# Miniprotein binders against E3 ubiquitin-protein ligase makorin (MKRN): the designs that were tried, part 34

Target 1, 323 residues: E3 ubiquitin-protein ligase makorin (MKRN), of Arabidopsis thaliana (Mouse-ear cress) (q6ids6)
Amino acid sequence: MSDRILCKFFVHGSCLKGENCEFSHDSKDPPNNVCTFYQKRICLYGSRCRYDHVRAASNLPLSSDSESLDRSISTTPSRHLQQQGDNNDGDKSSNVYCIHPREYPICSFAAAGDCPRGNQCPHMHGDLCNTCGKKCLHPFRPEEREEHTKECEKKQKHIEALKQSQDIECSVCLDRILSKATPGERKFGLLTECDHPFCIQCIRNWRSSAPVSGMDVNSTLRACPICRKLSYFVVPSVVWYSSPEEKKEIIDIYKAKLRSIDCKHFNFGNGNCPFGASCFYKHAYSDGHLEEVVLRHLGSQEGETVITDSIRLSEFLGGLQIF
Key: E = the ipSAE of ESMFold2; O = the ipSAE of OpenDDE; V2 = 0.75 times the mean of E and O plus 0.25 times the DockQ between their complexes.

## First folded at step 15 (miniprotein)

Design k3 (from e6 with T8I; at its last look DockQ between E and O 0.81; V2 from the best seeds 0.73)
Fold by OpenDDE base, look of step 15:
Structure k3 (fold): chain B 323 residues (1-323), chain A 81 residues (1-81)
Amino acid sequence: as target 1 above (323 residues)
Amino acid sequence: SKVKIVVIVEGDPEELKRIARSLRFLARKLGLKVEVTIETDGTTITVKVEGSPEEVEWFRMLLEILAKKYGAQVTVVEIES
């Protein structure tokens, strides 16, 4: 049995060594599972390598046949720069520039899914990501592994949340919220104090309704249409939550987003925000300085400093069509 | 006091079926005495609501949201107190 291992580059028509290949170019020879990195003495997988750590036997027969095939390749006259041959027999320690394993790219095909070359691939395959099932984790770049893992888990969690959200119906219109014809309407309106699902349109329309005289408008419009629990604001979301913790996260992200938006009523200090410090929006001056929380003491005549809880932004936003 | 209202909702037959389904769902969820009849032509639904003034108004507000969403017209015909 020929101990010759088939050249994987030859099998792919990419062997540049031709007859000088240390590997067989006979298609009858056993397939090459040899680690090219081990052959280059750069395999860091060691015993964990999925490829065979075989050194090519340098069975170059010393065929002494010095046949001087003088193939006159007409090399264009590179100018004789007379480099004076200082014959320093400096030990040609072939500085095998050991390219640090961190600098080797992973196989893009294996990182995207399956590599069509499988074990015959000349490129390093990444480690398997447990979340996406792809060989995309670079073995020697822990930072890229961590970044991929974090983003992959976040994407997977979002896909699962979207999947669970597909069957959620609006408590008013009974439409599957994520299946609405208009893409802009494919949003939930989350209430802080209850778990009744609404499409953003139905809950906005409720908040903009005009009750007949005799009902407390503020309590009515802030009440859940189903359970009458008061919620001061509606959180728009593309996903429905599976847990109270996820609900809180959605709400907190939304609140943080609102706090990054300049208050139109404060108008960089040129306006008056009726909410003051209770505003969900940023009260920053033109220089970026934040409004100091001045507790407005409304002195009642009887000397009790009623700290009027600043009119919550939610009280006035019931009247403002925030488009 | 109990109030009874009769509300006529006019519109597209398929949209009125959707409104009627939602109104019957809401009535059950709110515990309200509501009768929703689709008329024979399918272009009209008659909605009878009986309850407290607050309950009737609450349901009317929900009906108006549904009607507006589907482009239906709402007429309040009778208010019996």
Scores: ipSAE 0.744, ipTM 0.945, lowest interface PAE 0.5, mean pLDDT 77
Fold by ESMFold2, look of step 16:
Structure k3 (fold): chain B 323 residues (1-323), chain A 81 residues (1-81)
Amino acid sequence: as target 1 above (323 residues)
Amino acid sequence: SKVKIVVIVEGDPEELKRIARSLRFLARKLGLKVEVTIETDGTTITVKVEGSPEEVEWFRMLLEILAKKYGAQVTVVEIES
């Protein structure tokens, strides 16, 4: 909408793509009809190009301008672009095409962070990502640029969180959790309802303890050893948080990972999960369909059954065998 | 309604120092009356815990976690009162 370019074929009544055309059929949009790839002798569309192929008498690269020539584009499979003398493929008169800018690949060396040819590289270099310092942002694929930016910022945020987590000690053993010997030991065990740090080993050992008779097991073992607030799950994490928002992100990532794993308590519909709709694990029947929640009216007279979100659809299948 | 137990923890002197440090920290955080003594030979800790039955059991469970982590032997001696 804000940067659409007028379709050359629409203007002349010859666009065959209609509503599927990637260019504007609104005559108010600006035209950009000159094919810059043709002028650089790298257009591979030939007569099928949507841009005008103008001979470059007035748009010629000058030998005195070495700084403006560093952005060349390579677009075809290497077999088509190589000057090697294999005569098995290709009519050379038909191998030169005008390629839409979105179809050009970027230099893999620049995208990895180091192109040995620098400004003299004949391949298109991506734009610099300010976060990672790599030339990996495709100039003509805004969706890929946005995807990289989000992933790159997420990785940098994780590195910073790890640095800030280095000095945090377990509230039970007092060890610095990230200084432990093995990767499996270098994990926090987060509790959702409080902010006391534990190494994963200590909090899991707490949850597996056997309290003396006369203490309620669930209210004891699911409580924080320090503040006694109840948390139903322990969330493992390689980093600690510095804000409630970061804590929520850690918990949400863990929940997403667990939703791909079948819940042992649900047991494909054959068991009862004590956490119901709040469970982090997948509630799928043997055939793979997910547990469905059916909501109905509360009866004010003799009437319909009251159904909560925690009641499973399997109770309403009328004898259907669930696998 | 107050009980008192004495717990004897035996193990490697370096690990016992770590256990004692943790137990003193936990006693402070939980607001419990706990006395931790590293005996002269350095291979034994005596831990005296006083409180309600729930408080004493809570602390004992934490002590067992630490002993298990550091490979120490635990003997619980109940004091009849």
Scores: ipSAE 0.658, ipTM 0.905, lowest interface PAE 0.9, mean pLDDT 72
ESMFold2, look of step 15: ipSAE 0.657; ipTM 0.907
ESMFold2 (binder alone), look of step 15: mean pLDDT 78; pTM 0.719
ESMFold2 (binder alone), look of step 16: mean pLDDT 78; pTM 0.725
OpenDDE base, look of step 16: ipSAE 0.742; ipTM 0.944

Design k4 (from e6 with T46V; at its last look DockQ between E and O 0.73; V2 from the best seeds 0.71)
Fold by OpenDDE base, look of step 15:
Structure k4 (fold): chain B 323 residues (1-323), chain A 81 residues (1-81)
Amino acid sequence: as target 1 above (323 residues)
Amino acid sequence: SKVKIVVTVEGDPEELKRIARSLRFLARKLGLKVEVTIETDGTTIVVKVEGSPEEVEWFRMLLEILAKKYGAQVTVVEIES
């Protein structure tokens, strides 16, 4: 088996050495895992290098042309000037502070895409991220690799979701929602109970409409304009969902965001929130203590504790222009 | 009972074409008997809606949302019950 290591530059069609390449140009030879820094005698990783510390054998053909050109170079006796140079070979034991491989930065050019220096780069190239195609994964920092991978996958999923969302039209105005002139209007209004797409403006305008006397205002305004299914709240989103699970995730993230916002009606305990425990907003006092959920038993005279379902925040939010 | 309403929507000709497209789409999606005619000048659309009082009102509310969005003026011309 040929002990030749395949030229990385040849595999990429970029080998400028041609026949003078110390590496194999046969595609059948094993892939080059050789440390280019070790070949340059600049590998700071030593035995901890993830690449093979093989020196290119200078197969200079020993041209055995021992032509004995007996050139009698006349030994002119150059005078021994004994300069007693005090070889104070102060053994500057250069404490080669073996900087741990973890402390070396990766090449910023390779991390951003392609390094113009390629394998001649004096900086360590990161590993390839399968998601972004960039050599941005630090070889010796697993935590940074994991963080990058997680963020990169999240960003890629978001880009794909945005791409799929570009062609979604509002069921009322038929505009492509993400193509609206005003950037603030480039949002979906997600309904919990149906999958009819609306732009945030059209669904807000529906929720703030005034039906003529004789219709149940609450049912009408909470109904989907298309299918009449009741949805208590509208979730603003910059993306449309491809699955029920993704829809749930968008809704849950929004609910979690609302729970982090102090309820203006509760007003740190100085107000009265008509929704009580069913409020989507935080009911915290000024000290940060949360309101205890007192189940208001409205005693009916007939001894049935009708747990009055706390007026859902959605009943009152229909009237509140939440800006 | 069936109610019929006639509504005019006045505005910019290009915005009225957009409103008319949306109204025709909504009518089909809701299963409502709606006629949408663009007048010859393009500055007015005539919308005839026939249905139950609830269906007519539901469609009127959608029409008002569209008109308000595009800066068009809505006038109810006729109500037949």
Scores: ipSAE 0.751, ipTM 0.948, lowest interface PAE 0.5, mean pLDDT 78
Fold by ESMFold2, look of step 15:
Structure k4 (fold): chain B 323 residues (1-323), chain A 81 residues (1-81)
Amino acid sequence: as target 1 above (323 residues)
Amino acid sequence: SKVKIVVTVEGDPEELKRIARSLRFLARKLGLKVEVTIETDGTTIVVKVEGSPEEVEWFRMLLEILAKKYGAQVTVVEIES
C-alpha cells in the first residue's frame, strides 16, 4: 500500500502537473479529505466543501477567525446573500470556506498592470503576460491563459500595425490618412493588384468619376490612378500592411465579411453578377447551396479538357497552392 | 495626337498650395507634361496639361477629385486639339 496522497485534481481531470505531480495519480491511494482551511477557520465553502471539516485537536478559540470583517479573502465568492434565511441545510458549524485554487480570484490591481503593495500584497497575483506586461494570467486556469495570450497577441499586432500606418500618405491628396477627423475618414482604400496607398475617399471618388466618351469605363475606373493595374474591388482597412502576408490577411477578412451577405446582383441565381467569380459577396441559390465555378468541356473528352468559363489565373493558381 | 487644356482652380490659398503640391506629384508619377502656376494673390492656380486625349482626361479627373476635396472651383479655360 502506498503512503502517497491522491491528487484531487487528477481525480477530476484537472491536474496541471502531470507526471511531475508530487501527489498520487493512482486512484487507489487515499485522498487528503481533511480541510486545512477549515482547521485554520478560513474555509469559505461551508457545507459544499469537498474536504472533511474536522475541528483542530486543541479545540480552543482562536482570535484570528473574524468572519464578517476579514477582507483577506474578499476576492473569493462568499455567497453572503444566501446566509440570511434561505440556507436551510441545517449544517451551520462552518464559519469559513475552502475553495479550489482554480476559483481563487487574482488581484485586480496587478491584473491592471500595477499593484501598489507589490510582493507584499496579500492577494494572489496572476502570472505575467509577456505581450501586454500585466499580471493577468490566472495560475490555475490554463484555458483562460491560452485564450488571453491569443487575443492579446492579436491586439498587440493590430496596435503595431496602427503605429506603422501613421505616416502613410494618400497617393492622390498626399494627406496622412490616419490624421483625418473622423473614424470613417481614417481608412485606407486598398487595391488588391498594387501597393499604392489611397484614402478611402479619394479612391472611391476616382471610381465614381465620369470619364468622357471614348474611354473604357471599366478599364479606367477600376485601374489604379498611379500604375493603371486593374483591381476589381476597393478593400477598406483601418491599417496599412508591411508585408504581402498582412495584405492577404486584410483582404481575406474583408472577403469573409462580405461572403456572409447575399449578392444583390446574383439574386439567388436569378440575376447576373458583373463580378462573377471575383465577387466578394455570397452567391447562394434560394435553397442555400452556393454557386460553384465550373470548368466547362467544349471538345472531345479523350485526352483533353477545355476551359470555357472565365476564371482568373490568380484564383486558379491559389487553389493549386493549397494542396 | 496631342491635346492641350488650360484649367484654372480658384479657392482658399492654403488649400490651393495643397492642391498644387499634389498635382505636381501626380504629374511626375504619371510622366505628364503639366505646368502648375500659383498666381501672385494665391487664390488661383493655372494648370496647363498636354498629352494624348486619354492622358489629359486622366489628369483632369484627378484634378477634379482634389478640387472637390478642398472645395475649389475648376474652370476649363482653353482646349486645343
Scores: ipSAE 0.653, ipTM 0.906, lowest interface PAE 0.9, mean pLDDT 72
ESMFold2 (binder alone), look of step 15: mean pLDDT 77; pTM 0.699

Design k5 (from e6 with T75V; at its last look DockQ between E and O 0.78; V2 from the best seeds 0.72)
Fold by ESMFold2, look of step 15:
Structure k5 (fold): chain B 323 residues (1-323), chain A 81 residues (1-81)
Amino acid sequence: as target 1 above (323 residues)
Amino acid sequence: SKVKIVVTVEGDPEELKRIARSLRFLARKLGLKVEVTIETDGTTITVKVEGSPEEVEWFRMLLEILAKKYGAQVVVVEIES
């Protein structure tokens, strides 16, 4: 595997873990790796480290005490030897373990943001996350580092968006949307085709109104109450946007949520969806395959074809074909 | 042609003040001729709206969602003129 390296304790005949070792006991595998913590002069394992301690820069004095570190490892008793009562291997190799550095924990106090012992702590401190300011990035687990970095930056972006959203008032009720009493009330109702802010309650109440005779329900209720631009969907959001890119991100997240829900109007291919290419819901047939975009042909004397990527098959079949 | 309606709304005095503020703001935003009067009993407001039939109904729908939101009741709608 890509993570298998030769156990340096195995090559010296001192590996205590035997067949349970996570390092290779095959002498053909790659040799020990250089310890990055030793290069930074912060290796917590000293002579117990499984990685090579190689110095940079020739102007530093070389250590002449490498054999004394080896003796220090051999003098420390093991809990395993004392707890099992089977003490046959204790004197020869009881203090030496073949444990990959990825398995060592980091200090929980440093990871939570504050270690009382600071740089004198005997436990490994994680690398600093510049976003949250906590020493929580495990030096040897790149997958955990990447996950934290992504989630931490996502949280910070969200907090910043909330701060920028605090002063925004509903265009109908004039209340500051994020100052409302309950979490369900502290939501914006975004319209895709305009930038007028509404609280979710006001825009939903508008869309569920019953206009009296003489007004078309669809063109009235789906219009913005202020500018009358038609928007087929109301997108709920706990934050407002400061740019078109942020607006698109909010809408895309909501679209992704709705794509997991079957469109009642498409009805697995048996109905017509009035939203067409603008529909956020899943257009899937009974066998699970998705409705594909059908090319719309607009002919000319030269036989040219105009391709429209936004047309859906249900929209096409719900009206007259255009040729 | 232009029409006038008079809408009477009953409710809690503090909520009616919030409704009145919003209605005056919406009237300016929509360019509508609207008068909002808080009656002397404090539990009633009178809203007079003048415009095209479509404009008047548009504003009336906004008034009704505000009334619903703040627990007020639209009790009378009259056509004037």
Scores: ipSAE 0.649, ipTM 0.900, lowest interface PAE 1.0, mean pLDDT 72
Fold by OpenDDE base, look of step 15:
Structure k5 (fold): chain B 323 residues (1-323), chain A 81 residues (1-81)
Amino acid sequence: as target 1 above (323 residues)
Amino acid sequence: SKVKIVVTVEGDPEELKRIARSLRFLARKLGLKVEVTIETDGTTITVKVEGSPEEVEWFRMLLEILAKKYGAQVVVVEIES
C-alpha cells in the first residue's frame, strides 16, 4: 500500500506544486492528516497532536551535477576569540509543561477570516466553518465547535430572512417596512390567519380604529384590512417569513415570550384577569406558583354547562393600548 | 343600499401623493369604486367612495389611518345618499 499521504491542496484543486508535491495526488491515498506545524518544527502539541507528525522527506533528488565551480572564496581569517564560556550546562530540564491541546487558543486572525501569516502562523488555526467560511472551529474543543455551528447557522438564517424581508411593503401604506425612517417602526405585524404584510404601525392603528355605530367592532378590528380574515393577535417581527413553518416558529417564539411576562391584570393574584386561562401572559402568584386553570362553568338556567369560551385576551387587548 | 362619500383630506403635497397612492391600491385590493383626485394646488385630495355602508366605512377607516400617519387632516366627510 502506498505510504503516500494525499495532498490537501490537491483535494481542493489548489495544489500549486504539481508533480513537485511531496504529497500524493492520487485520490486513493489516505487523507492528509499531517501536522503542518510539526513539519515546520513549531508543533506545540508534541505526541498529543491529533495530526500525524510526519516530516516531509526531503527527497530532493541529489542531482549529482558536480560542476566544480572552483570559486576561490578568500577565507579571511576570522580571529578565534576563544571566549571560554563556562559551559555550565545546567540541565535545565525545561519542564515543557505539555499544555493540553484543548488549552491552546486558535489564531484570532484565522478565526476572523484569513491569517496574514498563513501556514507560517505560529498559532493553531481553527477548522473551517462551512457556514461562515472562517477557520474558527477549535480543533480540540468540540463544545465550542458545536456552539459556534449552532450560533453561526442561526445568524446566517436570520441574515437571509432579513435580506428576503427588505422588499416587503405594507399593504396599507406601501412603505418598505424595513426601510422606514424610524427604527422602531421597522417591524412587521404578522397576522395569524393570513399572509398580508403590514407594518406594525398600520396594523396597530387599524386595531385601535373606531368604526362608526352599526359595525361589529370586534370583528372589524380583528379582521385583516385586506382580506377580512380574523386574527386575534398581531405578532411583531423584524423578519417576514418564507414558509408556513417559519411563520409558526415566529408566532410560537412570540407566544413563549408573552408567557414569560407577568400579567398586569392578574397582578400576582391581587388582580382579576378577564381572560383567565386564555391569557397569553403568565398568571403566577408572588411565590411563583401558577394559577390553576379553573374552568368557570357559567350555569345557564337550562342545565347546559356552556363552557363560556374564556374571553380571549385578544378581545380585551384590542381596547388596551399595550404600550 | 349604496352609499357615496366624499372625503377631503388636507396636508403636505408629497404626503398626499403617498396617501393617494395607498388609497388607490387599497381600492383595487378591496374591489371598491374609489376616485382619488389631487387638487391643483396639491394641498388637498378629494376621495370619492361608493359602496355598501360597510365597505364605505371600511375604506374611511383606512383613509383615517393613512391621514393620521402622514400628518394629513380629514377636513370634510360628506355622505351622499
Scores: ipSAE 0.739, ipTM 0.943, lowest interface PAE 0.5, mean pLDDT 77
ESMFold2 (binder alone), look of step 15: mean pLDDT 79; pTM 0.742

Design k6 (from e6 with T40V; at its last look DockQ between E and O 0.75; V2 from the best seeds 0.71)
Fold by OpenDDE base, look of step 15:
Structure k6 (fold): chain B 323 residues (1-323), chain A 81 residues (1-81)
Amino acid sequence: as target 1 above (323 residues)
Amino acid sequence: SKVKIVVTVEGDPEELKRIARSLRFLARKLGLKVEVTIEVDGTTITVKVEGSPEEVEWFRMLLEILAKKYGAQVTVVEIES
């Protein structure tokens, strides 16, 4: 089996050495795991290096062309200043504290993008993140690699979602929602039951409108202005969704956020929330204990326990200007 | 029964063009018979809406949202039932 190690530059089509490459240009040879720092005699990891400590064999062919160019370099006699330096070779056994490879920082320039020193950098370059294209993955810190990968993928997904959201217009005012002059208005109002886009302002204004007497106010205000489908709540979002799954994720994140906020009407047990267990907000007492879901059985006289569907928080929030 | 309303919206000429565009879009999306005329001075738009009482009111509510957003004044001029 050829003991030749595959040229990393050749694999990337960037080998400038061609036939003079010390590494194999055969794609069948094992991938180049050679420590470039060890080749430069600057590998701080020593035997703990994850890369192979192979020195480039300087198979410079000794081209024996002994052309005796007798260039008489005039030996100017450098004066032997015999400084008797007392060679007190105190064997300072430099305890090379073998700093664990995990403790070495990665090159900040390579982590930010390209290192201007490239392969001549005295600092360890991170591994390439496939999502951001930066050499930011610490070779010996798997936890930081995983954290970076998760954050990087999440950031990239968010950037892509924002990009796709730029051209979405409000179904009422026809403004590109993310291009609105006021930054606070650069939000979508998502409806649960339809996919009509609204800016948060237009849909809030709809929800706070006063229909003339004779219309069911509750049905009208909860209806989509375009398709009349009822949506109980409006989800504010900085992004528009590309899939039903992404829509659900946005809604679920918002619901989870609301569940972390104490209900002003429950007021730590000192108030009365008209929504009870159907409230989107947290019903916790001052001790942090949660309100027990008491199913209020309204006994009708006819013995049918109509479980009164707890007045959905959405019915009352239509009237409350949630600032 | 069909109801017809005539509504004027007064405001800034550029904002009224935006309102008029939105109203014409909404009318098409809702399937409503709506006429939107920008007056010669550009400071007023006349909006004629014909439909059921519910359809007319639905459209009026949308018009008021647009007018309020752009600082325009809405006046109901005529109601025919």
Scores: ipSAE 0.742, ipTM 0.944, lowest interface PAE 0.5, mean pLDDT 77
Fold by ESMFold2, look of step 15:
Structure k6 (fold): chain B 323 residues (1-323), chain A 81 residues (1-81)
Amino acid sequence: as target 1 above (323 residues)
Amino acid sequence: SKVKIVVTVEGDPEELKRIARSLRFLARKLGLKVEVTIEVDGTTITVKVEGSPEEVEWFRMLLEILAKKYGAQVTVVEIES
């Protein structure tokens, strides 16, 4: 939803501001625009108010032991000042403005978790976020609410992943990876093609080893030390996964980070990357167009086409003189 | 053919306990491919590894990354078997 609210005076043909109106003159924008100052009995605009004056139904007596006392709204508007230039007021004495609901700040103490004034606070308290338990959701800023909800859920998901990762040991050194001394050491080194856990230090040391006799370096150092499955990249992560979907997410986030960096071996189409389709770096041509991954069609013994690997177009064309 | 190496690992006794624990785990995981004997004596571990040249080299590389991690000195001697 847009944050513009339909002007009630425009709807009835009585808006005097025309193109300079602060409210929407698009009839498709929402008309639900209740004046909170009127609800608190502090709006002085009367019939000139651009927000709806709707009275709350409260026919029961309010006693001092009731929890129903209303809170004050912030009275510090950023752009509404007294609008009398020469003091000619005519028949009405009310020339003050009602503040746009989106301009009202929420109480920073309530948003942080605890307001020492409770129900006596003069500031608007945000709506409760059920995930973090803080009154931090601005009632009239849906974009801000959505952003908090997304980030808060992401943070909680990360905390749960950390809890589930605490007992995982490196397959080489047997140390609990998240119990290491420094944050840089408290990282897993994920291999894309197997599920053996390693601390980042052990797997990087493996990949920097110097085999001394008769071994293919690439097939040795790129293999998992335990199961020998080839994984061309080590993916660092502060959490371990509990499902293939979580593993894919970790890898995809890392790939996305690396794809912002031009691959030096691809060299804008002028070179050949030794990692081919497995490369995490950006393969962009000089005009900015990305290299497309071309599916390889392989025949079966029965004559069916089998797609077993993706290949880069540059790999396919490297043995053909295509100009 | 089979090759045999003898690896001497020297270092701090507490770090050697960690290395020995990891080597016994790795030897069990690779036991179908190599034969490994591990003896711990104070500040020294003696590791005897026997198997195919490629499998012995694989285990040696694992041993050396563990030693590097814990700051231990490694001496490797190849012995014909």
Scores: ipSAE 0.643, ipTM 0.892, lowest interface PAE 1.0, mean pLDDT 72
ESMFold2 (binder alone), look of step 15: mean pLDDT 76; pTM 0.693

